Miniprotein binders against q9bqp7. Designs and how they scored, part 206

Target 1, 240 residues: q9bqp7
Amino acid sequence: VPQNWFPIFNPERSDKPNASDPSVPLKIPLQRNVIPSVTRVLQQTMTKQQVFLLERWKQRMILELGEDGFKEYTSNVFLQGKRFHEALESILSPQETLKERDENLLKSGYIESVQHILKDVSGVRALESAVQHETLNYIGLLDCVAEYQGKLCVIDWKTSEKPKPFIQSTFDNPLQVVAYMGAMNHDTNYSFQVQCGLIVVAYKDGSPAHPHFMDAELCSQYWTKWLLRLEEYTEKKKNQ
Short names: E, the ipSAE of ESMFold2; O, the ipSAE of OpenDDE; V2, 0.75 times the mean of E and O plus 0.25 times the DockQ between their complexes.

## First folded at step 20 (miniprotein)

Design Qf23 (at its last look DockQ between E and O 0.87; V2 from the best seeds 0.79)
Fold by ESMFold2, look of step 20:
Structure Qf23 (fold): chain B 240 residues (1-240), chain A 104 residues (1-104)
Amino acid sequence: as target 1 above (240 residues)
Amino acid sequence: SPELAKELVQSVEWLLKEAEEMLRMGDLWYAAWMARMAVDFAEDTGDPELIRRVAELLVRVARIAGRPELVEEAIRVFEELARRNPDPEIREIAEEAIRRLREL
C-alpha cells in the first residue's frame, strides 16, 4: 500500500474526448530535466528476482548466439522498434503524404501484423508525446493516445520476433502505460484525460498482433503498483 | 552453484506469485505470459514438483481465459517441455497438462 496515494484520474478534467474530431495529434517535445523518467524509475526498482531472471535470460541468449551475436540481436531489436514507432507515427499522422513517407519503413512484417488493430483505431490525439506529472514529478514519452474500439487509450506498441521472452520492457509495461496515463491526466499541456490502456504486440513475420486492453479498473490496480515503485525510487535516491 | 540454484527457485516462486496476482486482478494475458515464463525457468531447476506447480498455474490461467490462442500457446509450451526433457516424471507432467488443455 503506498504511503501517499494519489489518484490516476483528474476530477477537474472531462473523461470524455472530442471523439469525432480528426484533429492534428499533439506531439509535446521531451525536454531534458532533472526529474526521473518512468523507464528510469522502473529500471531502478526491479526486484532482486526480476534482475536475476533478466540476467539469466541474457546468459542463455549469449550461450546460444555468442557475445557478438547477442550484441547484434539487441541492436537489431532496438532499431526495429525505433523504425516500427516511426512508421506508426507516419501512418497515424494526418499530415503525412505517401510520397513523403519512407517506403521501406512501411514495408515490414510488424506493420502487416498491426493492420487489423489499426482498423479499430481512430481519433488520434497524441503521437510520440511527452507527458509530465506535475505533482508526482516524473516524466515520460508515450507512443500514442487514440480510440481503440471506441475507448480512448494510451497505446503502447511493442515488437516481437519470436514467442514473447522475458524482457524488462514487456514485464513492467502495464506500469509504464498507467504511469503515462496518470502523467498525461495531470499535465497542463493536455486538456483531456484517458482512462484505458492498450498494449499491442506486433510480430516480425506479419502474424496478427495481440492487443491487450486495460480498462479503467485494471488501470487503477496497476496505478497502485506504479505508485509503490515511484515511492521506492524516491526512498532509494534519498539515501544516496 | 548451490546459491545460484537457490536464487533460481526463489525467482520462479516470485513469478508464480506475480502470475497469481495478475490472475486476481483479472489480467489474464499477463498472468498467462508470466506463467509461461515460470514454466521455462522452472525447467532449468530440474525440480518436478516446482515444474508441476507452474504447469498447473498455466493450465488454470488458460482455462479461465478461454481464449483459443492462449490454449494453443500453452500446449506448445508443454510439447517443448516434453521434447527437451528425458525425465519421465517431467514428461508425464507435460503430457497431463496437454490432455487437460485439449479437453477444453
Scores: ipSAE 0.763, ipTM 0.896, lowest interface PAE 0.7, mean pLDDT 85
Fold by OpenDDE base, look of step 20:
Parts: sequence; structure tokens; C-alpha cells
Structure Qf23 (fold): chain B 240 residues (1-240), chain A 104 residues (1-104)
Amino acid sequence: as target 1 above (240 residues)
Amino acid sequence: SPELAKELVQSVEWLLKEAEEMLRMGDLWYAAWMARMAVDFAEDTGDPELIRRVAELLVRVARIAGRPELVEEAIRVFEELARRNPDPEIREIAEEAIRRLREL
């Protein structure tokens, strides 16, 4: 049980959008502060087993691709991920804010992969927006807040080259999503709360993306795990 | 090295434990994902008994989920396992898992 328990959901906030919700998605800039990011907390609190598995995966990939090939692969994965997020932001943004859609960004297997998910996405409230949990003292940048099949979700988009989740991106993804949810639900910059999470894994070959939906109950369970990771991080920093 | 083998086994055991926890939590997708990773790392051990345990878990997760896409994905995982392994025992484990998945 976490020593510093805090709720994921804010009872003072309504789940219903205020009728005055702006038609434009929120995009709050990430402030560079001394406050740790969700990603930093997760990376510094990985278990020995997680670290070992990642290293073993890396070694396997180096054996297959060579060292230079692996560097190229990792760089390409990063670039493709960035382009994919930019393309999604462009797609999900209102037409008036559409910078000249680089048509080339839209012609990707990843975009093809998520088309069936995008059909179920509506009511976009935030895109690439910063969240801060003032009490628990962490920050994050969430990809998207929107309705998926009529349920308001924090949506996290992931890319995979193989019809297999990329181990680095997916290991702690549920914790990342609930961390963003908990922060947003208690961030004064947001007037609403989220109760669901969605992880979408897009595939390079255009095969149908996989939606991992997390309901409020599952999010609450992962929230407890997140709090434990945050406590571990805090303890490690006191000892440094 | 014997040390590497031990660490691999321990890591697979950890993945199995985490997958079972995800099953208890009702996260069937993530349980399946963990089990699939466990197959890959169990393969690195070359231990047929460990591979069998992981295969049984993945089949169980697919059965509980009742989702055709997860069943198909699990079948693909075991087809690839059979393809990559010359060991008849590992092939048999993979083929048996495929048979069980096709019966779902």
C-alpha cells in the first residue's frame, strides 16, 4: 500500500463537459521545471528484471542488425514515432489550425493502421498538452484526450514496426496513462476529468492497430502501482 | 554463461508472475502481451519445460479473452516459435499450443 495515497479521480470535478468547453483542443506547453516527468520516474524505477529484459532485447537486436544497424533502427523508430504523432495531431486538430498538411506525413502505414480507431475517436479536448500533479509533484505531456466509443479517455499512441509491441514503449504504458489521468484530474488548467485510458499500438505495415482500453476500475488498480513507483523515485532521490 | 541463463529464467518467471497479476486485474490484453514476451525470452533459455509453461499461460489468456484477434496473434507467435527452433520438443510444444488455440 502506498504511504502517500492520493486519489486518481477528483470528486469535485464532473465527468460532464461544461457546455462552455472550447471547441478547440487544449495545448498547454510543458514548462521545464525541476519537477520530474512521468517518463523519468518510470525509467528510474524500472525493476532489475525490466532492465535485464530490455538489455537482452537490445543484445538480440544487435546480433541481428549489427551495432550500426541497431543505431539506425532506433533512430528510425524514433523519427517514425515523431512523424506519426505529428500526423495524428494534424488529423485530430480542428481544420482552422491545420498547418499545411504535409500529405507525405499522412501516407504512412501507421496512419493506415489507426484508421479504424480514428473512426471511434471524437470530442477531442486536448492534444500534446502538459499536465501537472501539484500535490504529488510530477509532470507529463499527454498525447490526446478524446472520446473513444463515447468514453472520455487519455489516449496514448504507440508505434511498432513488427506486429509486436515495442518492448521499450509498452512495458510501463498503463502506468504512464494513469499517471497522466491522475495529473490531469487534479491540474487546475483542466475543468474536466477522465476516467478511462486507451493505449493504441499502430503498426508500420498498416495492419489494424490494437486498442487497449482501460476502464475506471483497471485505471484505479494501475494507479496504485504508479504511486508505488513514485514513492520509490522519491526515496531514491533523497538518498542521492 | 550459467549466470545469464539463471537471469533469463528469473526474468521469465517474473513475466509469468506479472502476466498472472494482470489476469487477476482483468487486463487480458496486457497479460497476453506479457505472455508473448515471455515466449521470446523463454526461447532464449532453450528450456522446453519453461517454454511449455509460458505456452500454457498464453493459451489460457487467449481462452479467457475469447477474442479472435488474440487467438490469431498467439497462433502466429507459436508458428514462428516452431519455425525458428530445430528442437523437436520445442516444436511439439508450439504445435500443441496451436492445436489448442484452433479449438477455441
Scores: ipSAE 0.774, ipTM 0.898, lowest interface PAE 0.6, mean pLDDT 90
ESMFold2 (binder alone), look of step 20: mean pLDDT 86; pTM 0.838

Design Qf24 (at its last look DockQ between E and O 0.79; V2 from the best seeds 0.00; counts 0 for: pae O 5.2 > 1.5)
Fold by OpenDDE base, look of step 20:
Structure Qf24 (fold): chain B 240 residues (1-240), chain A 104 residues (1-104)
Amino acid sequence: as target 1 above (240 residues)
Amino acid sequence: SPELAKELVQSVEWLLKEAEELLRMGDLWYAAWMARLAVDFAEDTGDPELIRRVAELLVRVARIAGRPELVEEAIRVFEELARRNPDPEIREIAEEAIRRLREL
């Protein structure tokens, strides 16, 4: 049980959009603060087992690709992910804010992969927006807040090369999503709350993306795990 | 090294445990993902019994999920396992898993 319990949901916020929901998605810039990011917390609190699995995967990939080949692979995966997020931001942004859509960004297997998911996405409230949990003292940059099949979700977009997901991105994804949810629900920059999460895994070959819906109950369970990771991080930092 | 083999076995046992916990939580996707990862590490051990246990878990996850997509993905995992392994026992395990998945 976490020593410093804090709820994921804010009882003071209504689930109903205020009639004044801005027609434009929020994009709050990430401030460079001494406050740890969700990603930093998760990376520094990996279990010995997770570290071992990651290292074993890395070694296997190096054996297959060589050291330079693995570096190139990693760089390409990162670049593809970045371009995918940029393309999604462009797609989900209102037409009036559309900078000249680089048509080349839209021509990807990953974009093709998510088309069926995008059909069920509406009511975009935030894109690439910073969240801060003032009490628990962490920050993050969330990909998207929107309605998926009529349920307001924090949506996290992931890229994967079939047949295997990129191991670095998937292990703590549920924790990342609930961390963003909890932060947003208690961030004064947001007037609403979210109760659901959605992880979307897009595939390079254009095969249908996999949506992984997280209901309020599942989010609450992962929130407890997140709090434990945050406590571990805090303790490690006190001892440094 | 014997030490590496031991560490791999421990990693598989950990993944199995986590996948079972995720199943209990109703997170079928993440359970399936952990099980698939367990197949990869179990394969590296070359232990047919460990591979069998992982295969059984992945089949269970697919059965519980009832999603055709997860079943198809699991089938692909086992087809690849069978393809990469010259050991007849491992092939048999993979083929049996595929049979069970096709019956779903």
Scores: ipSAE 0.020, ipTM 0.418, lowest interface PAE 5.2, mean pLDDT 84
Fold by ESMFold2, look of step 20:
Structure Qf24 (fold): chain B 240 residues (1-240), chain A 104 residues (1-104)
Amino acid sequence: as target 1 above (240 residues)
Amino acid sequence: SPELAKELVQSVEWLLKEAEELLRMGDLWYAAWMARLAVDFAEDTGDPELIRRVAELLVRVARIAGRPELVEEAIRVFEELARRNPDPEIREIAEEAIRRLREL
């Protein structure tokens, strides 16, 4: 139970975008500062069990691929993820629609994998945009805010190689999404709020992506877990 | 080492506990993912009691979710468990789990 509870939703804010909002998705730049990022908070508050399991997974992969093979594998996973996010930003941006897209970005199993999801995505309000929780004092960079099947969501895009999912970020992905949601809802750069989350798991072979929808109730429960992690982080930094 | 074996068991029990919490929260996809991961690491312990506990969890999550893709993934997990393990007790745990999943 958090010692200093704070609501994920802002009662002073509409859950619908203003009619006068820009038609171009928001892209708020990150500013360098001392306040912690969501990913830093999560990385620095992993349980001993999370750390142990991740290290054990790493050792299995090294045993299977060799040291150099594992380094190449992780480098390729990072590059593929970066390319995937670039492609999705391009596809979802109205300026890129007016300009010819990079053909190599569109020739991906991951892009094939998400096609059925993209048909249900509309009303894109933000892409690769910074969020800051003014009161709780943390920052993040969210992937996308858009409607999914009529519900405005913070959307996070993930790549996965079937059949063995990469476990490092998977443990905390829902916490990451709700942390972005809470920050956006209390960020003066945004005039609206979001009540739902969506994690889209795309597959390298083009198999249909999994849309993991989180309604407001589920988001509230994950928010409590996020607040505990932020509290742990703050306590650790006070003791340094 | 004995310390690493203890930490592995504790980590599997942590996964089981997290999966139960995800079930309680209604996050069935994440609960299934955690349960599959728990089965995978429980196999490393060689402890049939722990493997049975995590197997029962994965079957329960798949039943509650009622989604064919989760059932298929669970079946594959148990097929691999049975294939890799000569221990008759572990093999029986896997085969019973598969039978229950196929009734879904």
Scores: ipSAE 0.788, ipTM 0.907, lowest interface PAE 0.7, mean pLDDT 86
ESMFold2 (binder alone), look of step 20: mean pLDDT 87; pTM 0.850

Design Qf25 (at its last look DockQ between E and O 0.87; V2 from the best seeds 0.80)
Fold by ESMFold2, look of step 20:
Structure Qf25 (fold): chain B 240 residues (1-240), chain A 104 residues (1-104)
Amino acid sequence: as target 1 above (240 residues)
Amino acid sequence: SPELAKELVQSVEWLLKEAEELLRMGDLWYAAWMARMAVDFAEDTGDPELIRRVALLLVRVAAIAGRPELVEEAIRVFEELARRNPDPEIREIAEEAIRRLREL
C-alpha cells in the first residue's frame, strides 16, 4: 500500500454540475512549471521489465523496417494521434469556438472507428483541459470529460494501426486516466467530479473501436497503483 | 546472449504476474491484453514450459471474460504461434489452447 494514501474522490464536491454551471466545455490552459506531469511520473517510474520489453519491441521494429523506416513509422504514429485528437475536439466542441472545419481530418479510419462510441457520448464538460492535483502536486492535460452511456467519465482517446493495442505506452493507460480523475476532482478550476474512466482504442482500418470502461471500484484500484508510482517518483527526485 | 535470454524470461514472468493481478482486479480486457503480450514474448524464449504457463493464463482469462472478441483474438494468437513454430511441443500447446477456446 502507498505510505501517503489520498482518496481519488473529493467528499466536499458534487458529482453533478450545478444547473447554472456553464454549458460550454472547459478548456483550462496548461501552465507548465516545476510540478511533474502525469506522463513524466509514469515515464520515470517504469520497471526494468517494462523498459526491457519496450526496447525489445523497438528492436523488432527496427529489424523489420530499418532505422529510417522505424523513424518514419514513429513520426507517422505521432502525427496520426495528433490529428485524431484535433478531429475529436472539433467534433465534440461547439462550432463557434473552432477555426474553419477541416473535413480531411474527419475522413479517416480512426474517426470511422469511433462513430459507434460517439453515439453514446454526451454532455461534454471539458476538452483538452489542464488538471492539477492541488494537494498531491501533479499536473496533466486530459482529452475529454463527458458522459458515456449516462456516466460521467474522463475519456482518453488512443490510436492503433492494428487490432488491439501494442505495448508502446499501453502499460500505463489506466494509471494515466485515474491520475487525471484524481487531479480534476481536487482542482479548484472544476466545480464537479468524476467517478469513472473510459479508454477508447480506435483503429486505422475503421474497425469498431474498443471502449474500455472503468467503474469507480476499478478506478480506485488503479488509483492505488498511481499513488505508488507518484511515491516512487518523489523518492527518486529526493535522491537526485 | 545468455544474459538477454534470462532477462527475457524474467520479463515474461513479470507480464504473467501483472496479468494475474489484472484478472484479480476484474479488468478482463487489460488482463487479456497482457496475457496475449506474454504469449508473444514467451514464444521468443523457445521455452515450452513457459509458453504453456502463459497459454493457460490466456485461455483462463478468455473463459472468465466470456467475450467472443477476446476468444477470437486468443484463437488467432495460438494459430499464429502454431504456424511460426516447428517444435511439436509448442504446436501441441497451441492446438490444445485452440481446442479449449473453441469449447467456449
Scores: ipSAE 0.789, ipTM 0.909, lowest interface PAE 0.7, mean pLDDT 86
Fold by OpenDDE base, look of step 20:
Structure Qf25 (fold): chain B 240 residues (1-240), chain A 104 residues (1-104)
Amino acid sequence: as target 1 above (240 residues)
Amino acid sequence: SPELAKELVQSVEWLLKEAEELLRMGDLWYAAWMARMAVDFAEDTGDPELIRRVALLLVRVAAIAGRPELVEEAIRVFEELARRNPDPEIREIAEEAIRRLREL
């Protein structure tokens, strides 16, 4: 049980935004400060088992690809992920704010993969927007806040290569999502609340993406796990 | 090394525990994902008993989920397991898992 319990949901915020559907998604810039990011907290609080599994996977990949091949692979995966997020931001942004759509960004298997999910996405409220939890003192950059099948969600887009998923992106994804939710729900820059999460795993081969929907109950359960990770991080930093 | 083998077994046991917790939480997709990883790393141990335990968990998760896509994915995992392993015992475990999945 967390020593410093804090709710994921803000009882002072209504689920219904009072304001008219903002015509433009929020894009709050990430401020560079001493406040730890969600990603940093998660990376520094990985279990010994998680670290071992990642290292073992890395070693297997190096044996298969060679050291240079693995570096190239990692670089390509990162680049593909970045391009995918840029393409999604372009797709989900209002047409009036669309910089010249690099048509080449839209020609990816990952974009093809998520097409069926995008059909169920509407009411985009934020894209690539910073969140800060004022009390728990952490920050993050969320990918998207939108309605999925009529439910307002924090949406996190992930890329995977079949048949072996990239292990780095998967272990703590639910924690990342709920961390963003909790921060947004208590960030004064946002006037609304989210109660659901969505992790979308896009596939390079264009096969249908997998939507992992997280309802309020599941989010609350993962929130407890997130708080424990945050406490562990805080303790480690005091001892350094 | 014996130390590496021990650490690998411990990590697989951790994945099994996490998958069971995810099942209790009702997160069937992530439970299946954890179980799939457990199969992949259990294979590295070459321990048929550990592989059997992980296989049974993945089958159980797929059965509880009742989602055709998870069943099909699990079948693919075990087909690949059988293909990559010359050990008859591991192949038998994989084949039995496939049979069980096809009966769902």
Scores: ipSAE 0.760, ipTM 0.888, lowest interface PAE 0.7, mean pLDDT 89
ESMFold2 (binder alone), look of step 20: mean pLDDT 87; pTM 0.850

Design Qf26 (at its last look DockQ between E and O 0.73; V2 from the best seeds 0.70)
Fold by OpenDDE base, look of step 20:
Structure Qf26 (fold): chain B 240 residues (1-240), chain A 104 residues (1-104)
Amino acid sequence: as target 1 above (240 residues)
Amino acid sequence: SPELAKELVQSVEWLLKEAEELLRMGDLWYAAWMARMAVDFAEDTGDPELIRRVAELLVRVARIAGRPELVEEAIRVLEELARRNPDPEIREIAEEAIRRLREL
């Protein structure tokens, strides 16, 4: 049980968006400060087993690709992910804010993969927007807040080269999503709250993306796990 | 190395435990993910009994989920396991699990 319990949902915020559908998604810039990011907290609090699994995977990949091949692979994966997020931001942004659509960004297997998900996405409220939890003292950059099949979600987009719905980056991804939810729900820059999460895994070959929907109950369960990770991080930093 | 083998076994046991917890939480997607990772690491051990336990977990997750997509994915994972392994015992384990999945 977390020592410092804090709720994921804010009872002072109404689930109903106030009146006007924001015509433009929020994009709050991430401020560089001493506050740890969600990603940093998760990376620094991995279990010995998680570390072992990742290291073993890395070793297998290096054995298959060579060291230089693995570096290239990692670089390409990062670049592809970045381009995919940029393309999604362009697609989900209002047409008036569309910078010159680099048509080349839209011609990817990943974009093809998510088309069926995008059909169910509406009411985009935030894109690439910073969240801060003032009380718990962490920050993050969320990909998207939108309605998925009529439910307001924090959406996290992931890329996979193989048509496997399970990428290693998804290991702590539920924790990342609920961390963003909890921060947003208590961030004064946002007037609304979210109760659901969605992880979307896009595939390079254009095969249908895999949606992982997280309801309020599941989010609450992962929130407890997130709080434990945050406490562990805080303890580790005090001992350094 | 014997040490690596021990660590692999421990990792599989951990993944099995986490998958069971996720099943209790109702997160079937993530349980399936943990189970698939467990297959990869169990395969590295070459232990048929450990592979059997992981295959059984995949079947259980698919059964509980009742989603055709998860069943098909589990079948694909097990077909690949059978393809990569020359050991007849491992092949039989995979084939039996596939049969069970096709009956869902």
Scores: ipSAE 0.623, ipTM 0.830, lowest interface PAE 1.0, mean pLDDT 88
Fold by ESMFold2, look of step 20:
Structure Qf26 (fold): chain B 240 residues (1-240), chain A 104 residues (1-104)
Amino acid sequence: as target 1 above (240 residues)
Amino acid sequence: SPELAKELVQSVEWLLKEAEELLRMGDLWYAAWMARMAVDFAEDTGDPELIRRVAELLVRVARIAGRPELVEEAIRVLEELARRNPDPEIREIAEEAIRRLREL
């Protein structure tokens, strides 16, 4: 159990946006500061076993692809992920005109993969938006806050190349989502809160994406694990 | 080499523990993913008892989840295990697990 428990939800908030405000998705700018990001905390608190398995997976990939082949593979995965997120932000933005879209962003198998999910997404409230937990002292950049099948979610978009995924990014993704959720729920830039998470795993070949829904109870259990990782990070940096 | 072999076994044991925790939490998709990964790394140990434990976990998680796509992925992983391994004990472990999954 964490030494200092902190709630994921803010009882002073409703989950309903102010009806008087225009319905424009929030995009709070990310600013570099001295407090750690969610991804930094997770990277710095991997267990010895997680590090070992990741390194072993990397070496197996290098054996299969060669060192140069592996470098090209990881570069392509990064670039396709970036383009995927750019395409989704464009698709989900109500102000986007068809003339402003980069047509090459829409040619990805990943975009084909998520089409059936996007029809169930509505009420977009935030896109590529910064979050900060001022009390727990961490920041993040969430992909999307929207309703999925009628439930308001922090939505995280992930790419996967079957069968060779990058194991580290998959390992901690639920912790990343709940960390963003907790930060948003306690961030003064937001007037509402979110109780559920959704991880959408899109596939390069266009196969139907997996919608991984996390209800409030599951999110609370992952939140406890996030608090332990954050506590470990804080103690580690205190002793450096 | 002996030190790395011990660390690999310990890391597979860690994966088993993590998958059981995910199962307890009710995150069946991530539990299944973790179990599939555990099979993949357990293969490198060459330890039939460890491979049996991870294969049995994979079957159990797929059964509890009750989703055809997770069953199919579990079968694929076990078919590759059987194909890559000359050890008849490991092949029998994989084939028995596949038989159980196909009856779901």
Scores: ipSAE 0.773, ipTM 0.901, lowest interface PAE 0.7, mean pLDDT 86
ESMFold2 (binder alone), look of step 20: mean pLDDT 87; pTM 0.861

Design Qf27 (at its last look DockQ between E and O 0.86; V2 from the best seeds 0.77)
Fold by OpenDDE base, look of step 20:
Structure Qf27 (fold): chain B 240 residues (1-240), chain A 103 residues (1-103)
Amino acid sequence: as target 1 above (240 residues)
Amino acid sequence: SPELAKELVQSVEWLLKEAEELLRMGDLWYAAWMARMAVDFAEDTGDPELIRRVAELLVRVARIAGRPELVEEAIRVFEELAKSGDPEIREIAEEAIRRLREL
């Protein structure tokens, strides 16, 4: 049990979106402060087994591609991911805020992959928006808050070159999602709360993306795991 | 090295444990993902018994999930494993594919 228990859901916030559906998704800028990001907490609290598995995967990839090939691969994966997120932000943004859609950004296998998911996405509340948990003292940048099949979710978009999910991006992804949910639900910049998460894995070949829906119960279970990771991080920093 | 082999086995055992926990939580997708990853790393051990245990878990996850897409993904994993130079590993993979096709 976490020593510093805090709820993921805010009982003071109504589940009903206030009738003022902001016509425009929120985009709160990330302030780079001394406050750790969700990503930093997760990276620095990986288990020995997780670290070992990632290192073994890296070694295997280097054996297959060579060192330069692996660097190129990593750079390409990062670039493809960035372009995919930019394309999604453009798609999910209101037409009035659309900068000149680089049509080339929309012509990707990843965009094709998520088309069936996008059909079920509506009511976009936030895009590339910062969240801060003041009490637990962490920050994050979430990809999207929207309704998926009528349920308000924090949505996290992932890219995979192979049918196998990219190990680095997906391993702690449920924890990342609930961390964003908990922060948003207690961030004063947001007037609403979320009870569900959604991880979407898009594939480079355009094959149908995989939606991983997290209901309120599953989110609560992962929230406990997140709190333990955050405590571990805090303890490690005190000992440094 | 014997140390590397031991660490691989421990890591696979950890993945199996995490997958079982995820099954208890009802997160079948992530359980399947952990199980698939366990297959990949179990192959690196060359231990047929460990591979068999992981294969059984993945088949069980696919069965519980009842989702055709997870079954097909599991089949693809074992089709890759069936290309192994080890006859025993090939047999395990082929048996897993047979079981998955019967779902």
Scores: ipSAE 0.714, ipTM 0.866, lowest interface PAE 0.7, mean pLDDT 88
Fold by ESMFold2, look of step 20:
Structure Qf27 (fold): chain B 240 residues (1-240), chain A 103 residues (1-103)
Amino acid sequence: as target 1 above (240 residues)
Amino acid sequence: SPELAKELVQSVEWLLKEAEELLRMGDLWYAAWMARMAVDFAEDTGDPELIRRVAELLVRVARIAGRPELVEEAIRVFEELAKSGDPEIREIAEEAIRRLREL
């Protein structure tokens, strides 16, 4: 139970787009400042069990792949994720033309994997956009805000290589999504709010991506867990 | 070492508790994912009681979800567990597969 609870939703805001909203997706620049990022908070507040399991998973991977094989695996996961996010931003942006797209960005199993999801995505409101919770003092960079099957969502895109998921990012992803949601709902750069989340897990082999929808009730429950992590983070920083 | 073995058991129990919380929250996909991880790490403990507990959770989550992809993933996890040299662990895995195929 957090000692200092704060609501995820903002009753002063509508969740419905209106005609005065921008016709192109918002892309608020991420600016360096003294307040912590969502990913920093999550990294600094992992439980000892989560840390132990992550280390054990790493040792298993090193046993299977060798030290150099694990380094190469990790590097490839990072690069593929970066290219995947670049491709999705390009595909979803009405500002870009097909001539501006790198052919290698569009040619991947991950992009094939999400095609059926993209058919259900519309009304893109933000892409690769900074959010700041001005009261709770944390920042983030969200992937996408758009409608999924008619519901406005904070959407997070994840890559996965079956059968070896990258365990650390998967563990806390719902907290990351709701932290971005809460920040957006209390950020003066945005005139609307979002009540739902979507985590899309794309697969390298092109297999259909998994859409993990989080309704407002589930988001509220994850929000409580996020507030506990933020509280732990601030307490640790007071003691340094 | 004995301390590392104890930490492994505690961490598997933590995964089990997290998966049960996710199930209560109605997040069936994440509950199944954590239950699959719990089974995978529980094999290293060599503790049939703990393995039985995490196996039962994974079967229960897969049944509640009723989704073919989650049942398929659970069966694959148990097929690997069924390769165990321990007859008790093999039986736990084979029973779990039988229950999942009845869905």
Scores: ipSAE 0.781, ipTM 0.904, lowest interface PAE 0.7, mean pLDDT 86
ESMFold2 (binder alone), look of step 20: mean pLDDT 85; pTM 0.819

